# VHH binders against Exosome complex exonuclease rrp6 (rrp6), part 3

Target 1, 81 residues: Exosome complex exonuclease rrp6 (rrp6), of Schizosaccharomyces pombe (q10146r442to522)
Amino acid sequence: GREALMIYRALHDWRDSVARKEDESVRYVLPNRLLIAIAASKPVEAADVFSISKQLTPIARMYVEDIVKVVQEAEKLYNEQ
Short names: E, the ipSAE of ESMFold2; O, the ipSAE of OpenDDE; V2, 0.75 times the mean of E and O plus 0.25 times the DockQ between their complexes.

## First folded at step 1 (VHH)

Design q8 (framework vhh_7aqx_2)
Fold by ESMFold2-Fast, scan of step 1:
Structure q8 (fold): chain B 81 residues (1-81), chain A 122 residues (1-122)
Amino acid sequence: as target 1 above (81 residues)
Amino acid sequence: QVQLQESGGGLVQAGGSLRLSCTTSGRTFSYYAFSWFRQAPGEEREFVGAISSSGGSTDYADSVKGRFTISRDNAKNTFYLQMNSLKTEDTAVYYCATDFRGIYTEWGYDYWGQGTQVTVSS
């Protein structure tokens, strides 16, 4: 749906910003397939992200709390429209 | 509900190139991320590459990175896999897949094509 698409775009933009900050490729921040899975699952806490995949990149593990926050903020924005 | 149709498979010599196409019908193409998977005889299905709904991000399996490129054409409801520098180990049936919920069946709802055979001879 529209909500999942908005969450996906927010995570995509977040990933791009982290890649620039960390001087890494977007793939090493979060592979696209995991980004899609996270957007669809709408995690509410860090444990939920680890339940989606045990193969998170080292950078994604470091930023797992930020990933959850991005999802929550995108959901809030969608629900406020 | 989306239907996918692969084309472009065939026989090619090692070192050659092929371009696979996947056309969609049903839902709005531009909302979906797309992926390619492959399956060699006796093996399980393997991820090959993916492209985001915007087309701004791509992801590839390490085995094909630098040799394969994925692209999409929203006006034609089609996405592609350009395969260069083909190796005999690239021989497989190639499948396209899509859904907003993910590119792995175990993580969400997926739509798969019927597959197209790619054979790379030495």
Scores: ipSAE 0.000, ipTM 0.108, lowest interface PAE 17.9, mean pLDDT 75

Design q9 (framework vhh_7aqx_2)
Fold by ESMFold2-Fast, scan of step 1:
Structure q9 (fold): chain B 81 residues (1-81), chain A 123 residues (1-123)
Amino acid sequence: as target 1 above (81 residues)
Amino acid sequence: QVQLQESGGGLVQAGGSLRLSCTTSGGTFSSYAFSWFRQAPGEEREFVGAIRWSGGSTDYADSVKGRFTISRDNAKNTFYLQMNSLKTEDTAVYYCAAKGYEYGYLPHEYDYWGQGTQVTVSS
């Protein structure tokens, strides 16, 4: 739905920003399938992200707390509209 | 469609402080990332600082880290740049900019721009 799409868009933009900052491709930050899975599952803590995939990239592992934060912030934004 | 308007520029003495504001209209304020860029005479427009749509992440150019703070007020559709410990090297036209959700570091990544406000730091 609309909430999942908003979370996806937020994570997509987050990934692009991190890729630019780290000078890496977006796939080395977070593969599309994992981005979609995270948006759909709406993790509430870092352990939830690791439960979604054992194939997290080193960059994604470094940013796992921010990934969760992005999801929570997108959920809050959706609820405010 | 989204419009940005800077205010708060002016003349300040080195070591002083100044607060810039950027008021927005159009679009959903809370879904945008906001940034400040500056341009000194004869130079390219450079990144100063940015804030994520949620306010949960900020970043700054190395030259301003520890001195400048970016913040946003969703209720007022306004975001700010608090500039402390100003240096003569901070003299520039300051521009506010907006793009969806996450900020970027390059001017071409931004969709909407203010008109610019002059900040002059005297010795």
Scores: ipSAE 0.013, ipTM 0.374, lowest interface PAE 7.5, mean pLDDT 83

Design s1 (framework vhh_7sr4_2)
Fold by ESMFold2-Fast, scan of step 1:
Structure s1 (fold): chain B 81 residues (1-81), chain A 117 residues (1-117)
Amino acid sequence: as target 1 above (81 residues)
Amino acid sequence: EVKLVESGGGLVQPGGSLRLSCAASGFTFSDYAMGWYRQTPGKQRDLVADITSGGSTKYGDSVKGRFTISRDNTKNTVYLQMNSLKPEDTAVYYCAADYYGWDEDYWGQGTQVTVSS
């Protein structure tokens, strides 16, 4: 839906910023399939992200708390519009 | 159904060239890193070249400067241009799709490359 799409866009933009900061391809930050799964699952804590994937990338593991915050912020913005 | 279909293998003389193609179907090609691996009987598959979803490339030391990997996301195809072929390049070449360990690797059936006089 619309909510999942807004979360997807927020995660996509976050991923691009981290890729530039870490000098890595977007794939090594967060693959598209995992990004879609996270947007659909709407994790509320780090453990929820690890439940989605056993093979989280090293960079995504470092930024797991930021991933959760991006999701929660996007959800809040959707509900407040 | 996921499929990787290799083509372009064959017999070539030392110093010759071949272009391998791998046509992919059944998954979102643009999300996957693609690679070429080769295997000689009795040994593990060795990385020849890979290309990320974003287009960054990596090569095995023995082929660097001679081989070029590329991809066309509109055609769901990955290519390996092989120049200055040596007898040591004789192997079965496999196409692989890798989602950075999240999903299981998808492999083609392989294509034989023979470099001999």
Scores: ipSAE 0.000, ipTM 0.128, lowest interface PAE 12.2, mean pLDDT 78

Design s3 (framework vhh_7sr4_2; at its last look DockQ between E and O 0.26; V2 from the best seeds 0.00; counts 0 for: pae E 9.8 > 2, unsure alone 64.1 < 65, grease 26.3 > 24.2)
Fold by OpenDDE, look of step 2:
Formats: C-alpha cells, structure tokens, sequence
Structure s3 (fold): chain B 81 residues (1-81), chain A 118 residues (1-118)
C-alpha cells in the first residue's frame, strides 16, 4: 500500500545516509529484502525488527533503534496527509 | 536479466576529455547503487566514482575535481565525465551495480579501455 511505500522510501534514504557515514555498501547496511519486509511489517520496537530477520548485519543491529524511528516518523507523516 | 554495457572509452591525449556511458537493463539505475571502477593489469580494481540511489556521490582521491558521475533516468544510463585526463588514468573502466530483492548482487560490465597518452 501507499503507507508501506512511504516507509520504504524513508528507509531507503536513511540507508543511503548510513552507508556513506559508515563507508559501507547499502546492502551491508540493510538488504533490499529487509527494506521491503520492514516497510510491510511496520515494527514498533527493536524486538520486532529482530523478529523479521535473525541475520541482521552488525551495522543493522547497531542502528536497529534508528530503523524503528524512521518507520515511526514515516507513519506519522503518512497519517498527517 | 540484468546487464551493464559500457561505452565511450578510447585513446586521448593528456589534458583531454572522455565521457563514459553505462547502459543498464533489467533494473532501474536511480533505485540502486551505481559505480565506476578501474583496473590495470596486475593491480586491484579501484573505485573511481559511485552514486547511491539517493544521489550521494563519492570519488577516488586521484580523480576528485576532474571526474563527475551522473545519471539519466530516462535512458537508464550512468555516465562518467572525465576531464583533464592524465596518463595515470589509463585503465580498463568498469561499471557496477548493487541490486536484488532477496539478496543484493554485484553486476559488472565487460569494461571499456581508456588510454591517455601523448
């Protein structure tokens, strides 16, 4: 849906930012499959993200709370439309 | 099927310019990491320039200020504008992409030879 797409776009932009900051590939930060899965499931806490995948990269784990925050902010923006 | 095809290489004198093109098929360049790398015989492949889907760019130290990476979404093509070329820029230049839904893969073109010589 449109909400999931908005979340996906927000996560995608965030991923690019983190990849540059950490000097890592985008897929190492968060593979596309997880962008899609996170956007669809809309996690509300870190545990939810870990439930989506048991094989998060170290950098993804490091930023797990930021991932949740990006999702929440995107949802908020969607609801304000 | 994902495919990358480079073009635009050739022989040029020092101080000259070339514009490389990387035509992509099977995916959208604006939604993926795209990059130019170069390699000489017996040496590792080094980053020349890359661009993330969000538009952020990075350049190798030796080409900063001389090279520019860009993309044309309508043509699904990535470009490398190379100005003020030097003999040390001589190499095979490769276009690469990171793409995948389940897993992300690296795709490479066949490469295009750039030779800078007087």
Amino acid sequence: as target 1 above (81 residues)
Amino acid sequence: EVKLVESGGGLVQPGGSLRLSCAASGFTVSSNYMGWYRQTPGKQRDLVADIYSGGSTKYGDSVKGRFTISRDNTKNTVYLQMNSLKPEDTAVYYCTAEWGYLDEFDYWGQGTQVTVSS
Scores: ipSAE 0.079, ipTM 0.502, lowest interface PAE 2.6, mean pLDDT 89
Fold by ESMFold2-Fast, scan of step 1:
Formats: structure tokens, C-alpha cells, sequence
Structure s3 (fold): chain B 81 residues (1-81), chain A 118 residues (1-118)
């Protein structure tokens, strides 16, 4: 759906920004498979993200609260429409 | 459908230059992640250069200062300008794009052969 696509795009943009800041490739920040899984599951707290995959990269683990925030903000924007 | 069509590979002498092109369809290159990777037979693909949605770029250690990645928004194409080529740059070069929610894998071009030899 449209909601899932909007969440995916928000996570994709977030990942780009973190990769730029951390001087790492996007795959080191968050592999595409995990980004898709996170967008589909719509985590509401950090524990939910860790439940999706034990394959979280070190940098994704460091930014797990930001990942949740990005998902929640994208959901909020979708619901405002 | 996302399609990436590469061109510009070939045979070049050490110290020479080549420009690779990756023409994209099914998405817009100006606002999306794009990258160039290379592969030597029997080895995994390694990052050469990538460009992010905001325009920032990153390079593999072995190509820094010699290669430049860029976008042409008018032509919906990403380029890799390769200068001061060395025999160790010989590889198949692949263009890639990350496009979400259509597939769980990155999109890849067919690859273009670059051979640096006298």
C-alpha cells in the first residue's frame, strides 16, 4: 500500500542521511531487506525492531530509536491525509 | 519496471581514462541512491563509488582522487569518470539503484567490462 510505501521512503531517506553523516555505505547502515521488513511491520518501540531481525547492523542498533521515530512520523503524516 | 543500462566500458592503456554511463528508467536518478560496484572473477562485488539522494558521494579507498561519480538529471543518467587507470582497475563494473517496495533486492545493470592493459 500507500502507507507502507510512504514509510519505506521515509526510512530510505533517513538511511541516506545517516550514511552521509557516518561516512558509510547504505548497506552498512541498514540492508534493503531489513528496511523493507521494518516498513512492513511498523514498529512502535525499539524492542519491536530487534524482534524483526538479529541481522541489525551496528550502526542501525545505535540509531534504533531514530528508526522507530521515522516510522511513527511517516504513519502520522499518512493519517493526516 | 526499474531498468539500468550501462555503457562506456572498453580497453584502455594504463594512465588512460574512461567514462561509464548508466541510463535509468522506471525511477528518477536525481533523488535516489545510485552506485557503481566492480567485480573481478572469483571475488565479491566491491564498492567503487556511490551518490546519495542529497548529492553527497563516497568512494572506495583504492579509487579516491581518481574516479568521480555524478548525475545528469536531464538525461536521467549516472556517470563514473575514471582517470589515471591502473591494471588493478580491470573488472566488470555494475551500476546499482535502491528502489523500495518493488523488490527486496537492489537493482543492478548488466555490467560493463573495463580492461586496463598495454
Amino acid sequence: as target 1 above (81 residues)
Amino acid sequence: EVKLVESGGGLVQPGGSLRLSCAASGFTVSSNYMGWYRQTPGKQRDLVADIYSGGSTKYGDSVKGRFTISRDNTKNTVYLQMNSLKPEDTAVYYCTAEWGYLDEFDYWGQGTQVTVSS
Scores: ipSAE 0.005, ipTM 0.219, lowest interface PAE 10.5, mean pLDDT 78
Fold by ESMFold2, look of step 2:
Parts: structure tokens; sequence; C-alpha cells
Structure s3 (fold): chain B 81 residues (1-81), chain A 118 residues (1-118)
């Protein structure tokens, strides 16, 4: 759906910014298949992200609250227009 | 069908230069993350260079200052300019890509051999 696509786009941009900040490849920050799974599941808290994958990378674990925040902000934007 | 075709590898003397090309078909290089990795026998593939969808670049520590990644959107091609080559740069060089938004996949070319030796 369009909501999942908006969430995906937000996460994709977020991944780019974290990769640049941490001087790491985008694949190490979040493999693309996890990015898609997160966008589809629409986590509302960190526990939901851990439920999607038991073995997040150290960088993804460090930024798990940002992941949730990005999802929630994208959902808020979708619901507003 | 998504296809990545590397070219430009070969035998070169230390201190020399090579330019690798990665011609893409089935997707547009400007909207994707593109990169170069290299591998020597018995070792893992190492990051050489990434170019992000926004145009920013990242390099492996051992090639920083000597190698430059770039793209030409009109030719749908990504380049790796390799200067001041050393024997330690000898490896198979792979072009890699992600494409699409909800159907993104990791793609790898077949590789091109670069050999730096006197």
Amino acid sequence: as target 1 above (81 residues)
Amino acid sequence: EVKLVESGGGLVQPGGSLRLSCAASGFTVSSNYMGWYRQTPGKQRDLVADIYSGGSTKYGDSVKGRFTISRDNTKNTVYLQMNSLKPEDTAVYYCTAEWGYLDEFDYWGQGTQVTVSS
C-alpha cells in the first residue's frame, strides 16, 4: 500500500543518512529485506523491531529508537495527507 | 533482466592507473546505491567504494585518496578510477547495486580481474 511505501521511503532516506554519519555501507546499517519488513510491520516501539529480526546489526540496535520514530512520523504524515 | 557488466580490468605496473566501468541495464544507476567491492582468494569481499543515491561517496581506508567512484547517468554507467596502484590492490573487482523501492535486490556483476605486478 501507499502507507507502506511512504514508510519505506522514509526509512530508505534515514538509512542513507545513518550510513553517511557512521561511515558504513547502507547494507550494514539495515539490509534491504529488513527495511521492507519494518515498513510492512509498522513498529510502534523498539520491541516490535526486535520481533522482526532477532539479530539486528550493532548499528541498527544503536538506532532502534530512531527507526521507530521514523516509522511513526511517516504514518502521521500519511494520515494527515 | 537486471545486468551489471564490469570492464577495464587487466595487468598494470605498480604506480599505474586503471579505470573500471560498470554498465547497467534493466534499471537506472542514478536512483540506486552503487558500489565496488574487491576480493582476493580465501578472503571476504572488501568495500572499495560506494556512491549513494544522493551522489555522496564513501571509500575503504586502504584506497582513500587514490580511487574515485563516479557515475555518468547519460551512459547508465558507474566508474572506478584507480590511481597509484599497488600490488595489494590485486583482486577481482565486483560492481554491485540495489534497485527499486519495494522490490530492491542485491545485484553483483561477474567481476573483473585487476593484477598489479612488475
Scores: ipSAE 0.005, ipTM 0.275, lowest interface PAE 9.8, mean pLDDT 80
ESMFold2 (binder alone), look of step 2: mean pLDDT 78; pTM 0.790

Design s4 (framework vhh_7sr4_2; at its last look DockQ between E and O 0.05; V2 from the best seeds 0.00; counts 0 for: pae E 10.7 > 2, placed apart)
Fold by OpenDDE, look of step 2:
Structure s4 (fold): chain B 81 residues (1-81), chain A 119 residues (1-119)
Amino acid sequence: as target 1 above (81 residues)
Amino acid sequence: EVKLVESGGGLVQPGGSLRLSCAASGSTFSDYAMGWYRQTPGKQRDLVADITSGGYTKYGDSVKGRFTISRDNTKNTVYLQMNSLKPEDTAVYYCAAELYSWGSDYDYWGQGTQVTVSS
């Protein structure tokens, strides 16, 4: 849906920024499959993200709270439209 | 380290159904994302369906609504229920496993099972 797409785009942009910051590939930061799953499930806390994948990459685990924040901010923007 | 063995393939008429199974060896199956891909001679391997370790699924556009991927962690097995099969579904179907749910970049692959849909 439209909301999921907005979340996806926000996560995609966030991922790019982290990749550059950490000098890592975007795949290592957050694989496309997980990005899609996160956008679809709309986690509200870190535990929700870990429930999507039991084995997150180390960098994804480091940024798990940021991932949730990105999702929440995207949802907020969507609801304000 | 993880061995994948597909089964359930075969010949079926258009409109028929098949259920593929992929048995994984080793422990920690529940930690792996699992996927089904298919390939025809001379063409690229395409995603059919995958499922994260948490149970979130994704399907190829051509199979949405007809195929269902599921997993049984107690049996170390991933399944692909294939309904309303079409001739264009004819391909070798491969099972794949990946620890970090990285999409099409899987660490382990099965040898594949042939699915043929023909009248």
Scores: ipSAE 0.154, ipTM 0.582, lowest interface PAE 2.3, mean pLDDT 91
Fold by ESMFold2-Fast, scan of step 1:
Structure s4 (fold): chain B 81 residues (1-81), chain A 119 residues (1-119)
Amino acid sequence: as target 1 above (81 residues)
Amino acid sequence: EVKLVESGGGLVQPGGSLRLSCAASGSTFSDYAMGWYRQTPGKQRDLVADITSGGYTKYGDSVKGRFTISRDNTKNTVYLQMNSLKPEDTAVYYCAAELYSWGSDYDYWGQGTQVTVSS
C-alpha cells in the first residue's frame, strides 16, 4: 500500500544520494526490481536484505546497513503520520 | 505511461558535433532518471551518460570530457551534446527513462537515432 510507496520513495531518494556520492549510475547502486522487493519485504537487519537477492551490487553491499535504516525510518514516519 | 521521442542524429565528419534531444511525454518527468545508451552492430547496449532526478551525471569512460548530458524539466527533455566526434562513436543512440512504479519496474526506451561519424 501507501506504506510501501513511502518506503519506496525513501529508498529512491537514498539511491540518488549514493549515486552522487559514489560517482555511479542509480541502476548500478540498486536496481529497480530490488528497490521494489526491499520496500515490500521491509527488512529489519542486513541479513534480511541478503535474503531478498543473492545478486546485490557491490555498492548495495557496502550500504546494506543504510538501506535497512532508510526502511525503518520511512516505516516510523508513516506510522507517525 | 512514458513515451520517448529522439531527434538530432545524422551524419557528421570526425571532429564534428551533434546534439541529441529526447522529448518525454506522460507522467512527472522530473522524477525520472534519464540516460543515453548506444549500440553498435554485434554488441550489447552500453551506457553513454545518465542523469538522476537530482541532476547528478555519470559518463561512460570513452565519452568523458567530450559529451555532456543535461535535462530541462520545463520542456520534459534530456539532451546529449556530443563534441569531438570520432568514428568509434558511430552507433544507434537510445534514450531511456527509469520510472518507478509499485508492483513493477519500468525502463522506457526510445526508438533510437543513428549517429554516423565518417569522412
Scores: ipSAE 0.000, ipTM 0.252, lowest interface PAE 10.7, mean pLDDT 79
Fold by ESMFold2, look of step 2:
Structure s4 (fold): chain B 81 residues (1-81), chain A 119 residues (1-119)
Amino acid sequence: as target 1 above (81 residues)
Amino acid sequence: EVKLVESGGGLVQPGGSLRLSCAASGSTFSDYAMGWYRQTPGKQRDLVADITSGGYTKYGDSVKGRFTISRDNTKNTVYLQMNSLKPEDTAVYYCAAELYSWGSDYDYWGQGTQVTVSS
C-alpha cells in the first residue's frame, strides 16, 4: 500500500544521507531488497529488523536504531493524513 | 522494464579524454543510484564510479581525480568524463542502475562499450 511506499521513500532518503556521511555507495549501506522488506514489516524495535535478515551490512547494523526510528516517524506521518 | 544504452567508447591515445553516456528508456532514474563499472578479460567487474539520486559520488581509487560522473535527470542520462587516460583504463565499460520496483530489487546493466587506450 501507500503506507509502505511512504515508509520506503523515507528509508531511501535516509540511506542516501548515510551513504554521504560514510562516503559509501548506497549498495554498501542497505540494498533495495532490504529497504522494501523493512518497509513492509514495519519494525518497532531493532530485533524486528534482524528477524528480516541476519546478514545486514556492517553499516546497516551500526544504524539499526535509526532504521526503526525512520519507519516509525513515517508511519506517524501517514496516519496523520 | 528499463533499457540502458551506452555510447562514447573508442580508441584513444594515452593522456587523452573520452566521454561516455548512458541513456535510459522505459522509466526514470531520478530516484535511484547509477554507476559505471569496467571489466578486463578474466577479471570481475570493478566499480569505476557511482552517483546517488541526491548527486553524491564515489570513485574507485585508480580513477579518482581523473574521472567525473554526472547525471542529468531531465534527460535520464548518466555521463562519465574520463581524462588523463592510461593503458590500464582499457576495458569494457558498463552502465548500471539500481531501480525501485515495488516488491523487487532490480539491477539493470547495459551492453557495454569498449574503451581502448593504446600508444
Scores: ipSAE 0.000, ipTM 0.288, lowest interface PAE 10.7, mean pLDDT 80
ESMFold2 (binder alone), look of step 2: mean pLDDT 79; pTM 0.796

Design s5 (framework vhh_7sr4_2; at its last look DockQ between E and O 0.14; V2 from the best seeds 0.00; counts 0 for: pae E 11.1 > 2, placed apart)
Fold by OpenDDE, look of step 2:
Structure s5 (fold): chain B 81 residues (1-81), chain A 117 residues (1-117)
Amino acid sequence: as target 1 above (81 residues)
Amino acid sequence: EVKLVESGGGLVQPGGSLRLSCAASGSIFSDNAMGWYRQTPGKQRDLVADISSGGDTKYGDSVKGRFTISRDNTKNTVYLQMNSLKPEDTAVYYCAAYPFWEGYDYWGQGTQVTVSS
């Protein structure tokens, strides 16, 4: 739905930022399928993200808490509309 | 079993050139992004270049204009043309495959590149 799309956009922008910061490709930071899966499942803690995929990339694991924060912030913004 | 095998590394003088190759086995090559990374002892593995299944490329800042990544889908091979090599390019270079459906990478065993006069 519209909420998932807002989360997706937030994650997408975050991914770009991390890619530039770490001098990595967006594909390596977070593959598109995972980006979509995270937006759809709306994880609330790190364990939820790891439940989506058992073998996340090293950089995704490093930023797993940030991923959850991005999702939560996007949800908050959606609910405030 | 999925396997990535690098080749083409070696010792070269500054200003020289090398061409790395990575042969991918099975179906891991098709429809997946491929990339080259490099690592020195005690440091993290850094992106050198990667290429999407559609041919879009990205390069590390330090190699832009000197390195070129390409792929041959008929040979299941990704290449890294390295020109104007510098001593700071010395590292073990690793090939990677990024299957978008799995969320993790496959890696080769690595090939040593040494740039020294």
Scores: ipSAE 0.020, ipTM 0.347, lowest interface PAE 4.3, mean pLDDT 88
Fold by ESMFold2-Fast, scan of step 1:
Structure s5 (fold): chain B 81 residues (1-81), chain A 117 residues (1-117)
Amino acid sequence: as target 1 above (81 residues)
Amino acid sequence: EVKLVESGGGLVQPGGSLRLSCAASGSIFSDNAMGWYRQTPGKQRDLVADISSGGDTKYGDSVKGRFTISRDNTKNTVYLQMNSLKPEDTAVYYCAAYPFWEGYDYWGQGTQVTVSS
């Protein structure tokens, strides 16, 4: 749905910002398949993200708390609309 | 259906230039991030350059300062301007599109670039 799309968009924008900061490709930061899986599962803590994939990139592992925050903020924004 | 078609490859002497184009058709939108990769026989594909939907770029270390990636969102086309070409740049170059809502990447058929005298 619409909620999932808003979360996908927020994660996509976050990934672009991290890729620029780390000077890495967006795929190395977070592959599209994993980004979609994270958005669909709506993780509430870091352990939830690790449950989606055991093969997170090193950069994604470093930013796992930020990933959770992005999802939670997008979900909050959707619920306020 | 999404189709990526690369063009502009060929044979060039060291120090020369080439401009690669990747034309996208089907269900591709300007919101996709796009990139160029290259592969030599027996090796995995390496990132050459990426460009986000917002125009932010990323380059592989070996091509920084020599190659420039750009896009034309109205034509769903991405370009790679390759300057100061070296024999080490010889590879098959692949275009890729990363639609964030679909969960998989699209790849072109590849175009050969050969840098040799």
Scores: ipSAE 0.006, ipTM 0.288, lowest interface PAE 9.6, mean pLDDT 79
Fold by ESMFold2, look of step 2:
Structure s5 (fold): chain B 81 residues (1-81), chain A 117 residues (1-117)
Amino acid sequence: as target 1 above (81 residues)
Amino acid sequence: EVKLVESGGGLVQPGGSLRLSCAASGSIFSDNAMGWYRQTPGKQRDLVADISSGGDTKYGDSVKGRFTISRDNTKNTVYLQMNSLKPEDTAVYYCAAYPFWEGYDYWGQGTQVTVSS
């Protein structure tokens, strides 16, 4: 859906910014398959993200709270359009 | 159809060099991160090197300073230049691609690198 696409785009942009900040490839921040799964599941807390994959990268684990915030802000923007 | 084709593996003496190549379909190559991993028996597949679509690189600690990843968008090919090879570099080396908007990664068949005298 349109909401999941907006969340996906927000996570994609966030991932790019973290990759630049950490001097890492985007794959090391959040692999595409997890990014898609997170956008679809719409986590409301860090535990929801951890339930999606045992393969969360060390950087994604470090930033798990930011991932939740990005999802929630994208949902807020979707509801305001 | 998506295909990754590795080449350049073989037997080399310690201290020698090899250059691995991985040719990919154009749709996979231009928008996605590419990388090299290696695997020895009984161990997990380890990162050797990655390169993002934007050119950011990452190396495993054991190969930093000895290996160089690069990409050539005109040939849809990623390369791994492997210098100062050591017996512990012996492994099967795999090319990988991580396409945007797809829920899975692509992997090549692997190419054997053996470092021994």
Scores: ipSAE 0.006, ipTM 0.216, lowest interface PAE 11.1, mean pLDDT 79
ESMFold2 (binder alone), look of step 2: mean pLDDT 80; pTM 0.802

Design s6 (framework vhh_7sr4_2)
Fold by ESMFold2-Fast, scan of step 1:
Structure s6 (fold): chain B 81 residues (1-81), chain A 118 residues (1-118)
Amino acid sequence: as target 1 above (81 residues)
Amino acid sequence: EVKLVESGGGLVQPGGSLRLSCAASGRIFSSYAMGWYRQTPGKQRDLVADIYSGGSTKYGDSVKGRFTISRDNTKNTVYLQMNSLKPEDTAVYYCAAKLGYWSPYDYWGQGTQVTVSS
């Protein structure tokens, strides 16, 4: 749906910004399959992200709280339309 | 939908002060990071100041100690207090809103001209 798409776009943009900051490719920040899975599951805490995949990159592991925050902010934006 | 309207720009002499205001429409103001950016002729837009939903601030190196950003969530307004203005501060100042610092889903105002000249 529209909500999942908005979350996906927020995570995609987040991943791009972290990749630029860390000087790494987007796939080394967060693979596409994992990004899609996170957007669909809408994690509410760090443990939820770890439950989606045991193969988080070191960068994604470092930013797991930020990933959750991005999802929550995108959900809030969608609900306030 | 977010609409941003800037006010407070104008002509001021070097050493003077101006206060810019940005009124945001919509229910999303409190969850957004708000910022001020400026553009001088022939250059890209430059960060002046950002304020996050929790109140944390970030300033461009050229304005630290002279400019102060603040927000009022009850009025859906962000402010930029500009002190000790220099000719180099002459620019169009833009208000911006982001979902978070990571997101390029930016909403931009139309800009307000600030001219520092004698």
Scores: ipSAE 0.000, ipTM 0.152, lowest interface PAE 10.2, mean pLDDT 78

Design s7 (framework vhh_7sr4_2)
Fold by ESMFold2-Fast, scan of step 1:
Structure s7 (fold): chain B 81 residues (1-81), chain A 118 residues (1-118)
Amino acid sequence: as target 1 above (81 residues)
Amino acid sequence: EVKLVESGGGLVQPGGSLRLSCAASGFTFSYYAMGWYRQTPGKQRDLVADITRGGSTKYGDSVKGRFTISRDNTKNTVYLQMNSLKPEDTAVYYCATRYEYGSWFDYWGQGTQVTVSS
């Protein structure tokens, strides 16, 4: 839906920012399939992200709290509409 | 590629006004908080003004009441209206993004020089 798309776009932009900060390609930050799964699942805490996939990239593991924050802020923005 | 292109700087006399613009491209502008910072040689960059995704603003103490930050999400542009300029406002002014969901600033503009002098 609309909410999942907003979350997807937020995660996509987050991934781009981390890739620049870490000097890595976007795929080494978070693969597209996992980004889609996270957006659809709407995790509320770090443990939820690990429940979606146990094969997070090393960079995604380092930023798991940021991933949750991105989802929560996108949900908040959607609910302000 | 992400780009922040600043314009509007220049030389102006004390009491004058300038409007700075920062045109953004290469990212989803509406998801980012935007800010203006300034730096004089030998000093750290100081916050001038900040605007959130939702339009809430914050100003540095030295510019409150004189400067106004605004954004236009349809044009992917952030603005800084500077009124009642003083010699101490002389600095290089930088446009910056902060990913709204993160704590770091991802991108900085090239800077634009503002000189307030008679």
Scores: ipSAE 0.005, ipTM 0.224, lowest interface PAE 10.3, mean pLDDT 79

Design s8 (framework vhh_7sr4_2)
Fold by ESMFold2-Fast, scan of step 1:
Structure s8 (fold): chain B 81 residues (1-81), chain A 119 residues (1-119)
Amino acid sequence: as target 1 above (81 residues)
Amino acid sequence: EVKLVESGGGLVQPGGSLRLSCAASGSIFSEYAMGWYRQTPGKQRDLVADIDSGGSTKYGDSVKGRFTISRDNTKNTVYLQMNSLKPEDTAVYYCAAVDFYTGEYYDYWGQGTQVTVSS
């Protein structure tokens, strides 16, 4: 659906911003399959992200709280529409 | 699904150049991350360089500025241009491919090609 697409796009944009900040490629921040899994699962806390995949990239582990916030903000924006 | 065929290895003198090629099969090559690793006797395989589907690259510290990785998605091929070769670059070089990269592993590996740098 539309909600999943909005969350996916928010995570995609976030990933691009972190890649620029860290001077890394987007896949070293968050591989596409993991991004899709996170968007579908809609984690509410850091522990939920680690439950989705134990193969998180080192950068994703550093930014796990930001990942959760991005998901929550995208859900909020979708519900406002 | 992915099969990797390497070419371009050989013997070269210090200061010389070699270009390695790795031809891959598979309908999703353009979506794969591709890498080159090398292994010297008695040591584990080390990252030489890798390149993602968007063209972003990473290099091992020992090769930065001397080696360049590139890809041609129309030919399903990844290349490693090796310049200013040193004796310590002597190793078996492996092409690798992965769809889901976690920083830990590659799913598909070539057979390896020997690069020897000596007088």
Scores: ipSAE 0.000, ipTM 0.126, lowest interface PAE 12.1, mean pLDDT 79

